# VHH binders against Enoyl-CoA delta isomerase 1, mitochondrial (ECI1), part 2

Target 1, 258 residues: Enoyl-CoA delta isomerase 1, mitochondrial (ECI1), of Homo sapiens (Human) (p42126)
Amino acid sequence: QRVLVEPDAGAGVAVMKFKNPPVNSLSLEFLTELVISLEKLENDKSFRGVILTSDRPGVFSAGLDLTEMCGRSPAHYAGYWKAVQELWLRLYQSNLVLVSAINGACPAGGCLVALTCDYRILADNPRYCIGLNETQLGIIAPFWLKDTLENTIGHRAAERALQLGLLFPPAEALQVGIVDQVVPEEQVQSTALSAIAQWMAIPDHARQLTKAMMRKATASRLVTQRDADVQNFVSFISKDSIQKSLQMYLERLKEEKG

## First folded at step 10 (VHH)

Design y5 (from x3 with S103D R106S D107T Y108S)
Fold by OpenDDE, fold request of step 19:
Structure y5 (fold): chain B 258 residues (1-258), chain A 123 residues (1-123)
Amino acid sequence: as target 1 above (258 residues)
Amino acid sequence: EVQLVESGGGLVQPGGSLRLSCAASGFTFSRYVMYWVRQAPGKGLEWVSEITGSGYFTRYPDSVKGRFTISRDNAKNTLYLQMNSLRPEDTAVYYCAKDKGYDSGSTSGMDVRGQGTLVTVSS
């Protein structure tokens, strides 16, 4: 089990803990469990909110799983990216209140997950940075992710952050608005519970419709351009230079672990 | 009322293929995780496959992985199970099942299932 769900039906809240060792990479299996768990919660009237957090020390999520993007077939790459798209769509358009309790590093794909939430709490640890650093790797963020960040921190801030591939430590993250609160690490969970209660105090229909209205444009654009986006990803990731780079990186990681 | 009606079962030889269908009604089909489960004679229920409402995510146990494919057509409110490379041990009544969601005491479960369709794999 890569996602631990701790439901509290009495409170109307479930805590989803990422437990995909070593660093909660977004593998296909992990994505599958995450989306399935979310869908089940969405179909249970007992639940109105979900807290996303990590069960792995020091890491919320390290982002996309490089092993899914290296040494595989184009069909596999396409399938993987479709899964990533679907994860984003399901999280971004969820009728549940989603709160990220970010208790570890949150780069790239981890930040993607966090940005889909309605509210983000980051532990005050200088080692925990959040942001989209794709450009540092020579990668362009997809438009739907760009829009998500832009909708969170504004156009100018997003433009700078994306171009420079910035990872924000807690103080800067709060300042730029990519997270909503920074609290001591031991208070992250309790703060998330308090925050989600505030959101759940709002009538569901009004909240959900407002959320849909705010996010419909970006979501609809991805749905409309889903295949094109997949093709772009596959074309990019399949390049020999990219594959070589990824392979070298993976080999280095193995050496460091060994 | 939630209704699930399975079809497509029959007698096949080892190595053969079958495609099962499940017609769903009485609920918003596209919103729910769906399952195929099976029950062999004298055995309990075995999970065979799982699919999200959108159909983009699927899971299988090792016993059928690579041989079975679950899919769905939400426009037709129909769930499918393509079974290839069938084996005698696949002989069972196959059921379509709707996800229940979470309970106070359980994080996963099935709600309603159909009457099932018999699949017999024999030479």
Scores: ipSAE 0.786, ipTM 0.903, lowest interface PAE 0.6, mean pLDDT 95
Fold by OpenDDE, fold request of step 19:
Structure y5 (fold): chain B 258 residues (1-258), chain A 123 residues (1-123)
Amino acid sequence: as target 1 above (258 residues)
Amino acid sequence: EVQLVESGGGLVQPGGSLRLSCAASGFTFSRYVMYWVRQAPGKGLEWVSEITGSGYFTRYPDSVKGRFTISRDNAKNTLYLQMNSLRPEDTAVYYCAKDKGYDSGSTSGMDVRGQGTLVTVSS
């Protein structure tokens, strides 16, 4: 299992732990397990909240799986991006209270997952940075991800963060508002449990409708432009220059691991 | 009441194709993970495929991967299984099944399945 689910029906909370070594990359299989697990929890009336965290401290999620975006067919790229879109939609619009207990590095796609949550807690470790660094790699974030960040930290802050491709250490992350709390590493899980309890104290109907109202514009835009967004991604990722860059990067990673 | 009705089974030669359908009623179809399972003579139930409510995520065992495709039409409350390159080993009664949810404590729980449709692959 790439996703471990630890249910506490009595508390109405489940902890979903990412266990996709080495860095919890968002592979298709991982995405599949994540969405399936979430869907099952959503259909169980005994659960009202979910905590997302990494099974192993150090990395929350390194982001998208580069192997899904390199050396494959355009059809594969399209399928993968559709899966990423769907993950975002399912998380962003979940009726469950989602809290991220970020106990590791959280760049790019990891940050995407974290940003879908209602509340984010980051471990106070200088090595644990969170943000969208796509521009540093010559990549533009999709509009729905841009909107998600903007909705979290505001327009001006998001504009700066995205253009510069900033990864925020804990202190700066808290200051800019990309995370809600920074706590000692050993307190991340307990803080998440306390936080989620606060959210769950709110009547579900009112909370869910409010959440939907706040997030509907961005979600609806993606749904409406889903195919266009996929085409844009495929067109971009299929460029020879991009493929070469990705290949070189993957080769470097292999050398470092070997 | 949850109801699942399978159809589309029959006799086919090895290498042939069949498309199974499952009509679902009595629950919000689009919200649930759905499965195809099969039972061959003298054998237990075998998981054949899985699909999320939205239909964007699917899983298969190695035994059918690349040959079978699960899909769904939520507007029609219908689940499908396209079976290609059929083998004699695929002979079984095929069942559509609804996910039970997480209340069972397991990641893979089915609460309801249909009466099944027989698929026979023989020369």
Scores: ipSAE 0.777, ipTM 0.901, lowest interface PAE 0.6, mean pLDDT 95

## First folded at step 12 (VHH)

Design k2 (from y5 with Y56W K65Q)
Fold by OpenDDE, fold request of step 18:
Structure k2 (fold): chain B 258 residues (1-258), chain A 123 residues (1-123)
Amino acid sequence: as target 1 above (258 residues)
Amino acid sequence: EVQLVESGGGLVQPGGSLRLSCAASGFTFSRYVMYWVRQAPGKGLEWVSEITGSGWFTRYPDSVQGRFTISRDNAKNTLYLQMNSLRPEDTAVYYCAKDKGYDSGSTSGMDVRGQGTLVTVSS
């Protein structure tokens, strides 16, 4: 089991803990479990809010699983990206209140997950950075992810952050507005519970419709351009130069772990 | 009332194929994770496949991976199981099942299942 769900129906809240070692990479299996778990909670009237966090402090999520994007068929890449799109759509448009309790590093795909949430709390640890660093790797963020960041921190800040591929430590993350609170590590979970309670105090119908209204443009655009976006990803990731780069990186990672 | 009605079972030779259907009613079909489970003679219930409400995500145990395909038509409130390369060990009553959610505190994800349809694989 790669996702632990701790439900508290009495409180109307569930905590979803990422447990996909070593770094909660977004493998296809992990994505599948996340979406399934979320869907089950969405269909249960007992739940109105979900806290996303890592079972292991230190890493919230390292992002996309490079093994899903290297040495596979184009069909596999397409399927994987569709899964990523679907995860984003499901999280981004969830009727549940989603709060990220970020108790570890949160780059790239991890940041993607966090950005879909309604509220983000980051542990005050200088080792825990959050951001989209795709450009540092020669990768362009998809438009729907760009929009998500832009909608969170504003156009100018997003423009700078994306071009430079910035990863923000807690103080800067708070300053730029990519997270809503920075608290001591031992207070992250309790703060998340308090925060989600505030959101849940709002009538669900009004909150949900407002959220939908705010996020409709970006979500609809992805749905409309879903196939084109997949094709762009496949075309990019399938390039020989990219595959070689990924392979080299994977090999380096193995050496560092060994 | 939640109702699930399975169909499509029968006798097939090893290596053959069958397609099972499950007609669902009494709930918003497209919102729920659905399952196929099976029970062989003298054995307990075995999970066979899982699919999300949208149909985008599916899971299979190793025992049927690559041979079985779960799908759904939400417009028709119907769940499907395409079974290829059938083996004698696949002989069982197959059930369509609805996800229960987390409200019960149960670790079991299954709520209601149908009456089942018998699949017999024999030479």
Scores: ipSAE 0.428, ipTM 0.763, lowest interface PAE 1.4, mean pLDDT 94
Fold by OpenDDE, fold request of step 18:
Structure k2 (fold): chain B 258 residues (1-258), chain A 123 residues (1-123)
Amino acid sequence: as target 1 above (258 residues)
Amino acid sequence: EVQLVESGGGLVQPGGSLRLSCAASGFTFSRYVMYWVRQAPGKGLEWVSEITGSGWFTRYPDSVQGRFTISRDNAKNTLYLQMNSLRPEDTAVYYCAKDKGYDSGSTSGMDVRGQGTLVTVSS
C-alpha cells in the first residue's frame, strides 16, 4: 500500500503515512489511495483528525509524478489533472482536522498537499524546504493553488514566493508563515499530535462551518472552472517542447539511479 | 436504515457482458466509498471493485482489472458494475456494499451489503 493508515480511534486521530517510493510522488494510484483513505476516515465517527506525514523521513512528497505527464495521451493527462484537482478539493474541504507533519522535503505538489491542511509542522532540517517552485521550471501555478498559498501567507508574500519560485527552508518557512511550527525532527510527530488535539477540542460543527466559510470561495472557483483548468494543463503539458524536456529529465533521473 | 438492492444478474456466455445495478437508500450515498464484492460457490467473499463517493477514483483487483468498470450516479443513488469479457470464473453472487470506515479491526472496510444478484457465466 502506498498510504499507510494508522488509526487511533481512542484519540480520534488517524495518521496517514505516505509510502510511495522513492519520493512519494503524486501518482494516480497514490492519489487514489489518499482520497479513498481520507473519505473512509471522514465517514467514520471515530475520527475527527488526520495527520499527514511521510513513512520515511527525508521526503514528504516531491510533488506530481512526471511519469503521469510524459509520453501519455491527452486523455491521460486530463484524467491525471482531474485527479490532482480532486485531491486538492477533498483535502482542502475535509471535515476532518488535517495536520501536516512534514518530515521531509516538500516542494511543488508536496507543498500543495501541505497547504490544504489546517496546520503545518516542519522538521528543522535545512534540507527540508517547502514551497512552490513552478516558475523556476517555466511553469505557472494553477490559480487555485495560487489562491491557496495566498490564503496561507498573504498576497504580497505569495506574489513574491510564486514569481521567484521559492523553496523555503524551515526558518524562512516559519517566518513567511507557510508553516506554523518548526521543531526538531524527533518532535514532529508528537507536536502534530498535540496540535491536532488543540484543534479537535473545538466543537466540530462550529469548526467545520468556519473552515467551510473560509475555504468555500477558493474551492468553488476551481469547481466552476474545473474543465477549463484541465484544458489549460493538457494544452501546456502536451507541448512538444515540454514533453521533450520531461523526457530528458526522466532519462537523467534514471541514469542517476542506475 | 441502510438498504442496498442489487439487480442485473443473469446467465451469460463466456466473453459476454453484463451490467449490474445497486440501488442505495438510508444514507447519504454520495459521501461513501462503495464496493462490489462477489462470492462464488464454495469460495469466500472477494473484493471486485471500489469507488469513491464522488466517483472520481476507482480500484480493481487484478482478476477483473480491464474488464470491469465501477461507476455511480449519485443523483439516483445508484451504483453500477459494467462487466465485460466475462469468464466462467466470474460466476458468483455479486453484492454491492457500503464502506464502514476504520472503526473496526477488520480488514474488510465493508458495512452493509445487499441481497446480491447471481451472475452465471457458462457456455
Scores: ipSAE 0.477, ipTM 0.780, lowest interface PAE 1.2, mean pLDDT 94
Fold by ESMFold2, fold request of step 18:
Structure k2 (fold): chain B 258 residues (1-258), chain A 123 residues (1-123)
Amino acid sequence: as target 1 above (258 residues)
Amino acid sequence: EVQLVESGGGLVQPGGSLRLSCAASGFTFSRYVMYWVRQAPGKGLEWVSEITGSGWFTRYPDSVQGRFTISRDNAKNTLYLQMNSLRPEDTAVYYCAKDKGYDSGSTSGMDVRGQGTLVTVSS
């Protein structure tokens, strides 16, 4: 299993722990398990909220799995990107209260997941940065992720952060507003339980309709352009120069891990 | 009220193909993760495949990966299993199942209800 679910049906809360060694990269198999687990929880009337957190030490999620984007067919790239879009859409539009308990580093696709949540709690550890650093790899965050960051921290902060590929340490993350709380590492899980209880104290119907109203425009921009977004990704990632850059970065990651 | 009716089983030669169907009723079919499971003679239930409500995400064990394809037609409330390159060890009664959630523990359960459909792979 890559997703461990710890249900507490009495409390109406489940904890989804990411367990995709070594760094919770968003592989196609991991994306599949995330969506399946989320769907099962959404269809179980016992649950009103989910806490997303990591079972891997030091990392929430390192982001997209580069092995899915390098040395594959265009059909594979299209399928992979559709899976990434689907995870984002499912999380972003979920009728569950979603709280991210960010107990480790949260770059790129990890930040993608965290930004979908209703509330974000980051451990106060200088090694645990959050942000969309795609440009540092020579790639571009998709427009719907740019929209999400912009909605969270404002246009100018988002435009600067995306262009420079900024990763925010905890104090800066709180200050810029990309996270809602920063707490000692040992308090992240209990703080998430407290936060989700506060969100669930709001009547479900009103909360869910309000969330849908606030998020509809951003979600609709992707839904209406989904095929075009896939084709843009496939076209970009298939370029020889991009494939060479990704391969070099992937080799450096292998050397750093041993 | 949940009803699952399997069909399409039969005798087939090794290397052959067969498509199973599961007619579903009594619940909102398109919202639930669905499964195929099988029971070989003298063995317990073995998970064979799962599929999201939309049909977009599928999973398989190594024993059938690349040979079996789960799909669904939500307009017809029907689940399918396309089985290719069949082997004698695929011989089993095949059941479809609805996901029944986490009400019993930390692992989601499979709600097997039908009589199943027998698939025999033999020369």
Scores: ipSAE 0.544, ipTM 0.823, lowest interface PAE 2.1, mean pLDDT 91
Fold by ESMFold2, fold request of step 18:
Structure k2 (fold): chain B 258 residues (1-258), chain A 123 residues (1-123)
Amino acid sequence: as target 1 above (258 residues)
Amino acid sequence: EVQLVESGGGLVQPGGSLRLSCAASGFTFSRYVMYWVRQAPGKGLEWVSEITGSGWFTRYPDSVQGRFTISRDNAKNTLYLQMNSLRPEDTAVYYCAKDKGYDSGSTSGMDVRGQGTLVTVSS
């Protein structure tokens, strides 16, 4: 299993731990288990909130799985991107309180997941970071992820961060507002439990409707453009120059593991 | 209240195909993760497939990956299992199940309600 769910029905909270070796890359199989697990929790009346965290040392999620984006058919790329869109939509619009307990590095697609949450807590470890660094890889973040960052940290901070491909260490992440708290690593889980309890103290109906109202415009922009966004991704990722770059990057990653 | 009625089983030769159906009633079908599970002679229940309420995400164990396809028609409250390239070890009673709540351990989070449908794969 790539997603470990630790329920505490008495508290109304479940911890969803990412367990996709080695670095919680968003493979199609991992995306599938994330959405299935989320749906099961959303349909279980015992739960009102979920803490997202990692079971892998030092990493929350390294982002999109490049093996899903390299050396595959256009149909595979389309299916993969639809799954990425669906994960984001499901998390972003979830009726559950979502708190990310970011106990490791959180670049790119990891930050995508974290930005969907209602609250983000980052461990105070100088080796950890959060941000959308797609431009450093020659890739443009999708418009709906750009919108999500802009909604979180404001237009000017977002445009600078995206153009430079910034990854924020803990102090900078707190300062720019991409996370809500930075705490010692040993306090991340207890802080997440305290935060989610505070959010759940708000009556569910009013909180959920307010969240939906605040997020409707951003979510609707993707919903109305899903097919076009998929075709743009497929067209971009299928370029020979992009495929060559991805293959070279994957080869470097294998050498680092060797 | 919850009812699940399986059909479509039968005798088939190795390499053959069958399509199973599960008629669901007594709950809002489109909201729930659904499963197929099977019980071979003398064995316990084995998870065979899983599908989200929308039908968008599916998951399979290695034993059937690439051969079996789960699907659903939410307008008809019906779950399907397309079984291709059948092998003698696929012989089992097949059940559909509704998700009871999250359980990452065994098949214990699966609400099996029907009599199942027998699939026999033999020459």
Scores: ipSAE 0.565, ipTM 0.832, lowest interface PAE 2.1, mean pLDDT 91

Design k2 (from y5 with Y56W K65Q)
Fold by OpenDDE, fold request of step 18:
Structure k2 (fold): chain B 258 residues (1-258), chain A 123 residues (1-123)
Amino acid sequence: as target 1 above (258 residues)
Amino acid sequence: EVQLVESGGGLVQPGGSLRLSCAASGFTFSRYVMYWVRQAPGKGLEWVSEITGSGWFTRYPDSVQGRFTISRDNAKNTLYLQMNSLRPEDTAVYYCAKDKGYDSGSTSGMDVRGQGTLVTVSS
């Protein structure tokens, strides 16, 4: 089990804990469990809010799983990316109140997950950075992720952050607005519960429609360009140079773990 | 009223293939996780496959992994189970089932299932 769900039906809240060793990479299996869990909660009237957090020390999510993008078939790459798209769509358009209790590092795909939430709380630990660092790796963030960041911190800030591939420590993260609160690590969960209660105090219909209104354009752009986006990803990731680089990196990781 | 109607079962030889269908009505089909479950003679219900409302995510137990494929057509309110490389131990009545939500994450917690369709794998 890579996703632990702790429901509190009385409170109308469930806590989803990421438990995908070693660093909560967004493997296909993990994505699957995550979306399934979310969907089940969405279809349960007992729940109105979900807190996303990590059960892995020091990391919220390290992002995409490189093993899904290396040494596989183009069809696999396509399937994987579609899964990533779907995860984003499901999170971004969720009728549930989603709050990220970010209790670890949150780069790249981790940040993607966090950015889909309605509210983000980051532990005050200098080691816990959040951001999209794709450009530092020679990668361009997908347009729907760019838009998500832009919608969160504004165009100018997003432009700078994406071009430079910035990972923000807690203080800067709060300043730029990529997270909403920074609190001591031991207070992250309780703060999330308090925050989500505030959001759930709003009538669901009004809240959900407003959310949909705010996010519809961005979501629709992906939906309408879903195939093109997949093709772009597959074309990019399938390049020999990229595959070689990924392979080398994976080998290095194995050596470090071994 | 929620209704699920399975079809496509029959007699097949080991190594053969079958495709099951489940027609759903009475609820917003695309919103719900759907399952295939099976019951062999003298045994309890066994989870066979799971698929999200969108159809993008699927899960299988080890017993059928690589052999069975669950899919859905939300436009047609239909759930499918492609069964390949069938084995005698796959003999069972197969049911499609609707998820209730989080509290019904188990086979016992499924909201509704159909009448079932019999699959017999025998030489």
Scores: ipSAE 0.410, ipTM 0.759, lowest interface PAE 1.4, mean pLDDT 94
Fold by ESMFold2, fold request of step 18:
Structure k2 (fold): chain B 258 residues (1-258), chain A 123 residues (1-123)
Amino acid sequence: as target 1 above (258 residues)
Amino acid sequence: EVQLVESGGGLVQPGGSLRLSCAASGFTFSRYVMYWVRQAPGKGLEWVSEITGSGWFTRYPDSVQGRFTISRDNAKNTLYLQMNSLRPEDTAVYYCAKDKGYDSGSTSGMDVRGQGTLVTVSS
């Protein structure tokens, strides 16, 4: 099981813990379990909110699984990117209150997941940075992820952060607004429970319609361009120079693993 | 009320193929995760596959991965299971199920309601 769901129906809250060793990389199988678990919770009237957090020490999610993007067929790349798009769409437009309890490092695709949430809490640990560092790997963040970051921290901060591939330590993450709260590690889960209760105090119908209204334009830009976005990704990732770069990063990661 | 009607079972030789259907009614079919489960003679229920409401995401246990394909037609409120390379151990009554959410544990429940459809794989 890559997603552990801990329901608390009495509170109307479930905790989704990421359990995809070693670092919660967004493999196709992990994406699949995330979407399936989210859909089940969305259709269960016992639940009004979900806390996303990690069961892996030191990491919330390390981001996209590079093995899904290296040495595969174009059809595989297309399928993988469609799954990434679908996860983002489902999280971004969810009728549930989503709170990220970010109890570890949150780069790249981990930040993608966190940015979809209504509220983000980051543990106050200097090793736990958050941001979209794709350019450090020679990868361009898709336009809909750029939109998500821009909507969260503003155009100028997003422009600089994306071009430089910035990862924000906790104090800077709070300052720039990529997270809403920074708390000691031992308080992350209790703070998430308090925050989600506050959000759920708003009548569901009004809250959900307001969220949909605020997010519709950003979500619609992807929905109307979905196939083109997939083709752009497949074309980019299939380039020989990009494949060689990805292979080199994967080899380096294996050597660090020992 | 939720109704699930399975069909398409029969006798097939090892290596053969069958396609099962499940006609759904009484709920908004496209909203729910759906399952195929099976029960071999004298055994308990075994999860065989699941699929999201959109049809985009599917999962299988190792025992059927690569041989079985779950799909759905939301316009016809119908769930399918394409079974290829059938083996004698696939012999079972096959049921479709609707997801019924989390009861008291971390695993969601499966709402099995139909009579099932018998698949017998023998030479």
Scores: ipSAE 0.574, ipTM 0.841, lowest interface PAE 2.0, mean pLDDT 92

